# Ledger of designs, part 221: miniprotein binders against q9bqp7

Target 1, 240 residues: q9bqp7
Amino acid sequence: VPQNWFPIFNPERSDKPNASDPSVPLKIPLQRNVIPSVTRVLQQTMTKQQVFLLERWKQRMILELGEDGFKEYTSNVFLQGKRFHEALESILSPQETLKERDENLLKSGYIESVQHILKDVSGVRALESAVQHETLNYIGLLDCVAEYQGKLCVIDWKTSEKPKPFIQSTFDNPLQVVAYMGAMNHDTNYSFQVQCGLIVVAYKDGSPAHPHFMDAELCSQYWTKWLLRLEEYTEKKKNQ
Short names: E, the ipSAE of ESMFold2; O, the ipSAE of OpenDDE; V2, 0.75 times the mean of E and O plus 0.25 times the DockQ between their complexes.

## First folded at step 21 (miniprotein)

Design Qh9 (at its last look DockQ between E and O 0.37; V2 from the best seeds 0.00; counts 0 for: pae O 4.4 > 1.5)
Fold by OpenDDE base, look of step 21:
Structure Qh9 (fold): chain B 240 residues (1-240), chain A 104 residues (1-104)
Amino acid sequence: as target 1 above (240 residues)
Amino acid sequence: SPELAKELVQSVEWLLKEVEELLRMGDLWYAAWMARMAVDFAEDTGDPELIRRVAELLVRVARIAGRPELVEMAIRVFEELARRNPDPEIREIAEEAIRRLREL
């Protein structure tokens, strides 16, 4: 049990989405401060086993691609992910805010992959928006808050390359999602709360993306795990 | 390298244990994800028996979870496994896993 328990849901906020569909999704800028990001917390608190697996994967990839090849691969994966998120932001943004859609950004297997998911996405409330948990003292940049099949979710978009998926992107994703949920639910910049999470894994080959829906119960379970990771991070930093 | 193969086997064995623990805890989603990773690592060992063990575990996770999304994920994993491997034994393992998953 976490020593510093804090609820994922805010009892002071209504579960009912206030009927004011904001005409424009929120985009709160991430402020660079001393506060750790969700990603940083997760990276610094990986288990020895997780580190081992990643190291072995890295060694295998280097053996296959060479060191320079692996660097290039990693760079390309990162770039593809970035472009995918930019494309999604463009798609999910209201048409009036759409800068000239780089049509080239929309022509990706990843975008093709998520088309069936996008059909079920509506009521976009936030895109690439910063969240801060003031009490637990962490920040994050969430991809999207929207309704998926009528349920308000924090949506996290992930890219997977076939045949060799990037292992780093998938393991702690549920923790990342609930961390964003908990932060949003207690961030004063937001007037609403979220009770569900959605991880969408897009595939480079355009095959149908895989939606991973997280209900409130599952989110609560992962929230406990997140709190433990956050405590571990805090302890580690005190000892440095 | 033989050393890398041994390390991969160790990684798979760890993943298998972790999946079992996750199953025990009722974290079926994470169990499925870990099992998927285990398939990937097992494939790289080229050991059909290890692949079989991992495949059985992933099928079991999908069965326990009863979620169509996880079943479909698992099917995709095995379709890809079959596609990438010319070894008839590995292909058979993958095809059998798919059959089992479709029966759920």
Scores: ipSAE 0.048, ipTM 0.458, lowest interface PAE 4.4, mean pLDDT 84
Fold by ESMFold2, look of step 21:
Formats: sequence, structure tokens, C-alpha cells
Structure Qh9 (fold): chain B 240 residues (1-240), chain A 104 residues (1-104)
Amino acid sequence: as target 1 above (240 residues)
Amino acid sequence: SPELAKELVQSVEWLLKEVEELLRMGDLWYAAWMARMAVDFAEDTGDPELIRRVAELLVRVARIAGRPELVEMAIRVFEELARRNPDPEIREIAEEAIRRLREL
């Protein structure tokens, strides 16, 4: 159990949007770089086994593709992920409906893959928006806050290629989502809170994306694991 | 090296424990994804006992989840395992797993 337990939800906040909420999704800029980010905390607290398995996967990919092939593969994966997030922000933002330059950005297998999910997404409240936990002192940049099938969620978008092992979302992705959730729920830039999470895995070939819904109970269980990782990080930094 | 091979086995064993924790938490989709990954790394060890243990775990996750798409995914995993491995013990592990999955 964490020694410094803190609740993921804020009892002073509603999980329902209020009628005065802005019609444009929130996009809070990420500005404070001295407070650790969620991804930095998770990267610096990986177990030896997590590190070993990721390095083993890398070595197998290099054996299969060659060093140059692997570098090209990883560069393309990074660029496709960036473009996917840009496309989703454009699609979900009402202010960018007059976009004249990025029609080709909207034509990708990943965008095709998520179409059936997007039909169930409504009430977008935040896009590519910074969160800061005012008490626990960590920051993050969440992808999306919106209703999914009637439940307000922190939504995280991931890309995957079907013929390759899906390792990119395996170890810590749910911790990342609940860390963003807890931060948003205690960030003065937000007037509402979120109790559910959604991880959406999109496929390059356009096959239907996999939604992974996390209800409040599951989020609370992952929150406890996040708090342990944050404590481990803090202890490491005290020992320099 | 022999030390790296031993660490791989230990890391797959750790991964099996993580799948059990995900099952306890009720995160069946993440348990299935992690079990699928465990099969891939277990295959890399060439150890039929370890491969059998991860195969049985993936079958159990699919049974508990009760979702056709997870059963189909697991069958594909074991079909590829059998195709890639000439070792008759590993092929029998894969074929038995497929038989159990088709009974779901």
C-alpha cells in the first residue's frame, strides 16, 4: 500500500459537465518542466524485467529488420503516431472544420480504424491538454477527455501494426491514464472531474480499433499502483 | 549468453505473475494482451515447460473473458507457434491449446 495515499477523485467536483462549460475543448499548455511528468516517472521506475523484455524485443526486431531497418521502422512508427494524434485533434476540434491543408492527414488506416469508436464519442471537453496534480506535484499531457458511450473518460489513443507484437501499450499505459485522471481531478484549470478511462488501440491496416474501457473501480486499483511508482520516483530523487 | 538466457526465463516468469495480478484486478483485456506477449517471449526461450505454462495461462484468460475475439486471437497465436517450431513437444502444446480454445 502507498505510504502517502491520496484519493484519485475529488469529492468537491461533479463528473457531469456543467451547462456553462466552454463550447471549445480545453487545451491547457504544458509549461512547468521542473515538476516530473507522468511519463518520466514511469520510465524511471520500470522494473529490471520490464527493461529487459523491452530490450529483448528491440534486439529481435533488429535481427529481423537489420539496424537500418529497425531505425526506419521506429522513426515511421513515431511519425505515424504523431500524425494520428494531430488528425484526431483536428477531427474532434470544432474550430478546425475549415482546415484546408491537412486532408491527407485524415486519410490513414489508423483514422479508418477508429471510426466506429468515434461514433460513440461525444461531449469533447479537452484535447492535448496539460494536467498538474497540485498536491502530489506531477504533470502530464492527456490526449482527450470526452464521453464514450455516455461515460466521461480520459481517452488515450495508441497505434499498432497488426502483424507485429503489440508491446507499445502493455506495461504502463493504464497507469498513465489514471495518473492523468488524478491530476486533472485536482487541477485548478479544470472545473469538472472524470472517473473512467479509455485506451483505444488503432490499427494501421484500418481494422476496427480495440477499445479498453476502465471503470471507476478499475481506475482506483491502477491509481494505487501509480502512487507506488510516484513514491519510488520521489525516493530515488531524494537519494540523488 | 547463458546469463541472458536465464534472465529471459526469469523475466517471462515475472510476466506470468503480472498476468495473474491483472486477472485478480479483473482487467481481462490487458491480461490477454500481456499473456499474448508472454507466449512470444516464452517461445524465444525454447523451453517447452515454460511455453506450456504461458499457453495454459492464455487459454485460461480467454476462458475467463468469454469473448470470441480473444479466443480467435489466441488460436492465431498458437497456430503461428506451431508453424514456426519443428519441435514436436512445442507443436503438441500449441495443438492442445487450440483444441481447448475451440471447445469454448
Scores: ipSAE 0.737, ipTM 0.880, lowest interface PAE 0.9, mean pLDDT 85
ESMFold2 (binder alone), look of step 21: mean pLDDT 88; pTM 0.872

Design Qi1 (at its last fold request DockQ between E and O 0.87; V2 from the best seeds 0.81)
Fold by ESMFold2, fold request of step 22:
Structure Qi1 (fold): chain B 240 residues (1-240), chain A 100 residues (1-100)
Amino acid sequence: as target 1 above (240 residues)
Amino acid sequence: SPEMKKELVQSIEWLAKEVEELLRMGDPWYAIWMARMAVDFAEDTGDPELIAKVELLLAEALIKAGDPRAREIIEKAKKIAEELGSPELIEEVEKVRKKK
């Protein structure tokens, strides 16, 4: 159990979105800050087993591709992910028109992969927006806040070149999502809150994306695990 | 090396415990992802008992998700259990098979 339990839901934020909420999705800029990001906390609190498995995966990739081939592969995956996020931000922005969008940006297997998911997404509230947990003092940059099948979610978009799991964010992706949820729910830049999360894994070949919906109960269980990682990070930094 | 194989096996066993926890939490979809990773690493060990055990865990996750691909995985684990002649492993296979 965490030393200092803290709820993912903000009891003092009881209002539902009201008429004064912006019609344009929020995009809070990320501020340079000395407090840790979600991804830094997770990176620095990996178990010995996670580190070992990640290194083994890396060595297998280098063995098959060579060191230069692995660097090129990694760079290409990063670029594809960046392009995918840019395309989704463009598609989901209510200020965009088809004429204003880069046609090449919208042409990808990843975009085709998520089309059936996007049909169920509405009420976009935030895109590529910074969050800060006012009490627990951590920051993040969430991809999207929108309704999915009628449920307001923090949505995280992931790319995969194959249907099989890929070791990058695989270990801790749900923790990342709930950490963003908790931060948003306790961030004064936001007037609303969320109880659900969604992870969408898009495939390069255009195969239908996998939606991983996390309801409030599941998010609460992952939140407890996030609090333990944040506590571990704090103790580790105290001794450094 | 023997020490590297020991650490790999220990890491796979840690991953299997994570999959079991995900199933208890009611997240079979994420459990499937983690279990497929466990199978992938277990195949590197050349240890057929370990491979079959993590395959059965993947099958349990698939069953809980309502995914019919569990059938193929159960048959793979069954073949390994029969080749090993392990009564304990054969019983584990049948226990998972009956959950379908």
Scores: ipSAE 0.788, ipTM 0.914, lowest interface PAE 0.7, mean pLDDT 86
Fold by OpenDDE base, fold request of step 22:
Structure Qi1 (fold): chain B 240 residues (1-240), chain A 100 residues (1-100)
Amino acid sequence: as target 1 above (240 residues)
Amino acid sequence: SPEMKKELVQSIEWLAKEVEELLRMGDPWYAIWMARMAVDFAEDTGDPELIAKVELLLAEALIKAGDPRAREIIEKAKKIAEELGSPELIEEVEKVRKKK
């Protein structure tokens, strides 16, 4: 049980979209502060077992690809992910920002993969936007806040080159999403709250992306796990 | 090394517990992901009993998700259990099959 319990949902915020939802998605810049990011908290609080499995996976990949091949693979995964996020931001952004669509960014198997998901995405409220939880003292950069099938979600976009996901991107994904939700719900820069999460795994070959929808109940359960990770991080930092 | 194998087995057992927790939480989708990783790492051990156990967890996750691939996984686990002659594993396979 977390020692410092804090709710994921803000009772002061209504679930109803205010009629004055800005037509333009929020894009709050991430400030480089002494405040830990969600990603940093999760990375520094991995279990010994997670660390071991990641290292085992890395060793297998190096055995298969060689050291230089593995570096190239890692660089390509990162680049593909970045380009995919840039393409999605361009697609989900209002038409006025669309003038400089690099058509080459849109011609990817990943974009093809998510087309059926994008059909169910509407009411984009934030894109690549920073969130800060003032009380719990962490920050994050969320990919997207939008309605998925009529439910407002924090959406996290993942890329998978192989049918087997990049293991590094698989651990703690639900915790990342709920951490962003909890931060956004208590960030003064946002006038609304989110109760649902969505993880979308896009595939390089254009095969249909897999949506993982998390309802409010499931998000609340993951939130408890996130709080425990945050406490562990805070304790480790005091002992350093 | 035997030590690395032991640590691998322990890590897979940890992962199996995480899968069980995810199933309890009502997240069969993420349970499937974690269980597939458990199977992949269990295959590296060459331990058929461990492979069968994590395959059954994957099958359980697939069943809860309504995924038809559960049948194939159950059949794989059954074959391993029969080859090992393990009454315990055979019973576990039948328990999972009855959940379908």
Scores: ipSAE 0.784, ipTM 0.907, lowest interface PAE 0.7, mean pLDDT 90
ESMFold2, look of step 21: ipSAE 0.761; ipTM 0.896
ESMFold2 (binder alone), look of step 21: mean pLDDT 86; pTM 0.847
OpenDDE base, look of step 21: ipSAE 0.725; ipTM 0.883
ESMFold2, fold request of step 22: ipSAE 0.776, 0.783; ipTM 0.909, 0.910
ESMFold2 (binder alone), fold request of step 22: mean pLDDT 86, 86, 86; pTM 0.849, 0.844, 0.846
OpenDDE base, fold request of step 22: ipSAE 0.779, 0.777; ipTM 0.905, 0.904

Design Qi10 (at its last look DockQ between E and O 0.70; V2 from the best seeds 0.00; counts 0 for: pae O 5.8 > 1.5, SAP 70.196 > 70)
Fold by OpenDDE base, look of step 21:
Structure Qi10 (fold): chain B 240 residues (1-240), chain A 100 residues (1-100)
Amino acid sequence: as target 1 above (240 residues)
Amino acid sequence: SPEMAKELVQSIEWLAKEVEELLRMGDPWYAIWMARMAVDFAEDTGDPELIAKVELLLAEALIKAGDPRAREIIELAKKIAEELGSPELIEEVEKVRKKK
């Protein structure tokens, strides 16, 4: 049980969008400060087993691809992920509809993969927007806040590539999503609350993306785990 | 090395527990990922019994996710169990099949 319990949901915020919600998605810039990011917290609190497994995977990949090949692979994965997020931001942003969409960004297997998900996405409230939890002292950059099938969600977009796409994604993605939810729900820059999460795994070959919907109950369960990870990080930092 | 093999087995056991927890939490998708990783590491052991066990765990996760690939994984586990001549594994395969 977390020692420092804090709720994921803010009882002072309404789930109903105020009629005054801007038609334009929020894009709050991430400020570089001494406050740890969600990603940093998760990375620094990986279990020995998780670290071992990732290292074993890395060693295998290096054996198969060589060191240079593995670097290239890693760089390509990163680049593809970045391009995918840029393309999604362009698709989901009302303002960028006027800019010459780099047609090349839209002609990706990942974009094809998520088309069926995008059909169910509406009411975009934030894109690539920073969140800060002032009380728990962490920050993050969330991909998207939108309605998915009529439910307001923090949406996290992930790319998956062969040969081992599942290892490229941190198994902590649900923790990341709820961390963003909790931060947003208590960030004064946001006037609304989210109760659901959505992880979308896009595939390079254009096969239908997998939506993983997180209801309020599941989010609450992962929130407890997130708080434990955050406490572990905080304790680790005090001992350094 | 024997030490590496032992560590690998321990890692698989840990992954298996995580998969079970994720399934219990109602997160079958991430359970699938963890189970796939367990399968991948089990293959590195060369232990067919261990492979079959983690394949069944993957199958359970796939079933919970409503993923049609569960059938193929169950058949793979069945094949391994039959090749080993393990009545216990065959029974486990059938138990998982019934969950579909």
Scores: ipSAE 0.021, ipTM 0.311, lowest interface PAE 5.8, mean pLDDT 84
Fold by ESMFold2, look of step 21:
Structure Qi10 (fold): chain B 240 residues (1-240), chain A 100 residues (1-100)
Amino acid sequence: as target 1 above (240 residues)
Amino acid sequence: SPEMAKELVQSIEWLAKEVEELLRMGDPWYAIWMARMAVDFAEDTGDPELIAKVELLLAEALIKAGDPRAREIIELAKKIAEELGSPELIEEVEKVRKKK
């Protein structure tokens, strides 16, 4: 039901690796932009119920931890997420230099959690790489593009704590993935496209991560929902 | 407060509808994550009927994903339904159990 539909896939592009390309993963730098990021669009278009549940979760955490305890908790979650992404980038593009690989960065429950997933990941084509949809005017920074069990995916690495999930980004993770996919497929910095997605939720205690594979049909269904959120964002910004 | 409690219930019901949509889209794995969140919030309500209903929704998502943990969740909902003495909930539990 978006008023201005746009396709997620680009039929002019292949999802196969170019045999003449080097095997070093792409890392397109994020440039200063006046256009919104995927995460900003999603954050600014949350429903009233999503906002209520997030606020309820925050108040519950504050009651349990105190205000200072909650601030420390959120800072630790952010830091652990950043360390996790740094570790994954290092693992997936190793330089064999021990100076650039913090051993403590690689020793975490989250990294242990994803080990069985990583052995099924190959053909890494992009890591921590900027994407831009020039037509729809949004940007993102995707975590990884690689084959998972032989299928080329945009892969998003996510941390979660059980049994008290951090819900801030939980509602919309598939929309984030397909937004990156659509942007990559229409970004002149990339010569290929991706039609599948993978969300990997890692656990702090090292429990095996669960992979969420999204085939092209499922991605197309989530893409429609993303387009609605982008339309909502655009309309909201016209009104200031 | 009673107004905040009512709004919490309504938001959990909204979330349950989102889970049902995810199941219709063919994404039971993501439906499980959303349903687990719904169960967590439902436990805060102290409303055993709501808790059981959301647990059954989680069980449906687990069944569709082929996850055997659905049995444990069904037993939790069954216990609540029997303690309440609700024929409607008991019937709902049995409907979900038969899908396993």
Scores: ipSAE 0.747, ipTM 0.900, lowest interface PAE 0.8, mean pLDDT 85
ESMFold2 (binder alone), look of step 21: mean pLDDT 85; pTM 0.838

Design Qi11 (at its last look DockQ between E and O 0.76; V2 from the best seeds 0.00; counts 0 for: pae O 4.6 > 1.5)
Fold by OpenDDE base, look of step 21:
Structure Qi11 (fold): chain B 240 residues (1-240), chain A 100 residues (1-100)
Amino acid sequence: as target 1 above (240 residues)
Amino acid sequence: SPEMAKELVQSIEWLAKEVEELLRMGDPWYAIWMARMAVDFAEDTGDPELIAKVELLLAEALIKAGDPRARLIIEKAKKIAEELGSPELIEEVEKVRKKK
């Protein structure tokens, strides 16, 4: 049980969008400060088992591709992920509809993969927007806040390449999503709250993306795990 | 190395516990994902009994998710159990099949 319990949901915020919700998605810039990011917390609190699994995967990939090949592979994966997020931001942003969409960004297998998910996405509230939890002292950059099938979600977009798509993504994706939810729900820059999460795994080959919906109950369960990770991080930093 | 093999087995056991927890939490999709990793690592051990056990765990996750691929995984585990001649493993396969 976390020693420092804090709720994921803010009882002072309404779940109902105020009629005054800006028609334009929020994009709050990430401020670089001494406050740890969600990603940093998760990375530094990985279990020995998680570290071992990732290292083993890395060694296998190096064996298959060589060291230079693996560096190239990781660079390409990163670049593809970045381009995918940029393309999604362009698709989901009302303002960028006026900019010459780089047609090349839209012609990706990942974009094809998520088309069926995008059909169910509406009411975009935030894109690539920073969140800060002032009380728990962490920050993050969330991909998207939108309605998915009529439910307001923090949406996290992930790219996956075959043959082992599951190893490329962090085991902590649900924790990341709820961390962003909890931060947003208590960030004064936001007037609304989210109760659901959505992880979307897009595939390079254009095969239908996999949506993983997280309801409020599941989010609450992962929130407890997130708080434990945050406490572990905090303790680790005090001992350094 | 024998040490790496031991660590691999420990990691599979950890993954198995995480899958069970995720199933308990009502997240069968993420359980499937973790179970698939467990299968991949079990295959790296070359231990058919371990492979069959983690395949059954994957099957349980698939069943909970309503994924029709559960049948294929159960059949794979059954084949391994039969090849090993393990009555205990065959019984476990049948227990998982009944959950479908």
Scores: ipSAE 0.034, ipTM 0.446, lowest interface PAE 4.6, mean pLDDT 84
Fold by ESMFold2, look of step 21:
Structure Qi11 (fold): chain B 240 residues (1-240), chain A 100 residues (1-100)
Amino acid sequence: as target 1 above (240 residues)
Amino acid sequence: SPEMAKELVQSIEWLAKEVEELLRMGDPWYAIWMARMAVDFAEDTGDPELIAKVELLLAEALIKAGDPRARLIIEKAKKIAEELGSPELIEEVEKVRKKK
């Protein structure tokens, strides 16, 4: 249990109207700040067991692929994720473009994989948008805020090439989502509140993506775990 | 090294506790992902009893998610228990099978 519990919702901030045009999804630019990102907090607070398992996984990948093969694999995973997020931002934008889009982005197996999910997504309110928790002092860059099957969610898009989980980004994915949710709910750039999360894992071969819906109760339980990680991070930095 | 082998077993045990917590929280989908990772690492140990125990944990997560693949995992763990001749492990397999 964290010593300094803080609520995930902020109804006081939800009473302030957003001055922005509500018909266009928000895209708040990420500012260079001295405050830590969600991913840095999570990386700096891994348990000894998490670190050991990640290093073990890395060594197995190097044994399988060789050092150069592993470097190429890592670079390709990053590039594919970046391209996937670019394609989704383009698809979910209300913008009409006279110029042709990159056909390779839209013909991806990952895009095919999420088609059935996208049919249930509506009311897009933010895309690739920075969030800052002004009280707890952390920042992030969320992928999407939209309704999924009628529920407003922070949505996180993930790619997967293998049947087995990709370990480096999977230990704490639900914590990442709720941290973004809490930050958005306490950020003066946003006039609305979100209580649900959605993690979507897309597959390279186009197999149907898995939608992991997180209702308010589950988000609340993960939020408590996020607060513990943030508390641990803050205490560690005070002692340095 | 013997020290790394011990640390691997301890890390798998830690991961199994995380899976149990995820099931208590009502997140069987994420519990399945974490349990599959635990099975994968347990296979590195070459310890058939540990492998079977972690497979049974995966089966419990699959049962809670309503995934029929739990039956296949239970059968795999049952074969390991019978090859070992471990009455205790056979009893654990039957306990999980009855939950289905």
Scores: ipSAE 0.771, ipTM 0.905, lowest interface PAE 0.7, mean pLDDT 85
ESMFold2 (binder alone), look of step 21: mean pLDDT 86; pTM 0.846

Design Qi12 (at its last fold request DockQ between E and O 0.88; V2 from the best seeds 0.81)
Fold by OpenDDE base, fold request of step 22:
Structure Qi12 (fold): chain B 240 residues (1-240), chain A 100 residues (1-100)
Amino acid sequence: as target 1 above (240 residues)
Amino acid sequence: SPEMAKELVQSVEWLLKEVEELLRMGDPWYAIWMARMAVDFAEDTGDPELIAKVELLLAEALIKAGDPRAREIIEKAKKIAEELGSPELIEEVEKVRKKK
């Protein structure tokens, strides 16, 4: 049980979007500060088993690709992910910001992969927007807040070149999403609340992306796990 | 090294516990992802019993998700259990099959 329990949902915020919802998605810049990011917390609180498995995977990949090949692979994964997020931001942004659609960014298998999901996405509230939990002292950059099938969600977009995802991106994904939810729900820059999460895995070959929907109950369970990771991080930093 | 092999087995067993927890939490989708990863690492051990256990857990996750691929995975686990001649594993395979 977390020692520093804090609710994921803010009772002071309405679950219903206010009629005054801005027509333009929020894009709050990430401030460089001493506050740890969600990603940093998760990376520094990985279990010994997670670390071991990641190293085993890395070794297998190096055996298959060579050291230089693995570096290239890692760089390509990062670049493809970045381009995919940029393309999604362009697609989900209001038309007025769409002036310079790099058509080349839209011609990807990943974009094709998510088309069926994008049809169910509406009411975009935030894109590539920073969140800060003032009480729990962590920050994050969320990909998207939008309605998926009529439910307001924090959406996290993932890319997979292979049917098997990049292992590094598979650990703690639900924790990342709920960490962003909890931060957003208590960030003064946001006037609304999110109760659901969505993880979308896009495929390079254009095969249909897999949506993972997390309801409020499941999010609450992952939130407890997130709080434990955050406490572990805080304790490790006090001992350093 | 034998030490690394032991650590790999322990790490796979840890993953199995994580998958079981995910199933208990009601997240069969993420359980499937974690279980597939566990299968890949279990295959690296060369331990057929461990592989069968992971396959069965993957099958349980697939069943809970309503994924038809559960049938194929159950048959793989059954084949391994039969090849090992393990009555315990055969019984577990049948338990999982009945959940479908």
Scores: ipSAE 0.779, ipTM 0.902, lowest interface PAE 0.6, mean pLDDT 90
Fold by ESMFold2, fold request of step 22:
Structure Qi12 (fold): chain B 240 residues (1-240), chain A 100 residues (1-100)
Amino acid sequence: as target 1 above (240 residues)
Amino acid sequence: SPEMAKELVQSVEWLLKEVEELLRMGDPWYAIWMARMAVDFAEDTGDPELIAKVELLLAEALIKAGDPRAREIIEKAKKIAEELGSPELIEEVEKVRKKK
């Protein structure tokens, strides 16, 4: 229950755009400043239980792989995630053809994993685009805004290796999405509003990705949890 | 160490409450994701009562998502409850089975 509730949707913004849809997705540059990012807020407000479980998972992985093996594993997971996001931005960009893309970028199990989902994605309005909540004073970089099965969504792409998931992102995925949604809905760089979220979990082995759709009601419930984390972050900074 | 083992149990109990909240919010898909993690850590505790409770919560999430894999999870929890000889856990297993 936040002390200072703020709506996730902007009542002053039309649910129907009064301008034509752009033919090129928006890509607002991220402006680094003093205000916190979504990911920093979430990282700085992890509960003691979340921190403990993350460290426990790390220790078990080190026991299995060795310290050097764990470092290599985490570096590879990061690289694969980066290449996955680069590939998706390239695939979803109307200004590039696949002929102009690095074909090695498209050769991954993760890309194979999401093919079924991509067939249901249309009307891409933003890719790798910065958002700022001008009232609550936080920033983020969202992956994608597009229609999924006819519903305009903030879409977040995640990678997973089925036997050994990276648990830190598991705890807070929906909060990250709704934080981006709320920021976008209150950011003057955007003329439209988004009410739904989609988290797409892609698998390394190419198995069909799992789509997690969040309707407006569910997004509002996660928004309340995000507001609590933002409040906690703000109070923590006042005590530093 | 004993302190680390106690903290692990407390953290699994925290995960249980998080999964229950996700189910109350109407997000069984994310509840499954979190519950599978909770099972993994619960097994690390070596506490069969805790393991059974987490498995039952995973089964409940699977049922709410319409996922037929709930059946095998219920059978795992039933086996644990019978090995423990716990009438309370056996009753909990039957309550979850009735939801299917």
Scores: ipSAE 0.794, ipTM 0.914, lowest interface PAE 0.7, mean pLDDT 86
ESMFold2, look of step 21: ipSAE 0.771; ipTM 0.900
ESMFold2 (binder alone), look of step 21: mean pLDDT 84; pTM 0.823
OpenDDE base, look of step 21: ipSAE 0.770; ipTM 0.898
ESMFold2, fold request of step 22: ipSAE 0.785, 0.783; ipTM 0.912, 0.909
ESMFold2 (binder alone), fold request of step 22: mean pLDDT 83, 84, 84; pTM 0.805, 0.814, 0.817
OpenDDE base, fold request of step 22: ipSAE 0.768, 0.769; ipTM 0.898, 0.899

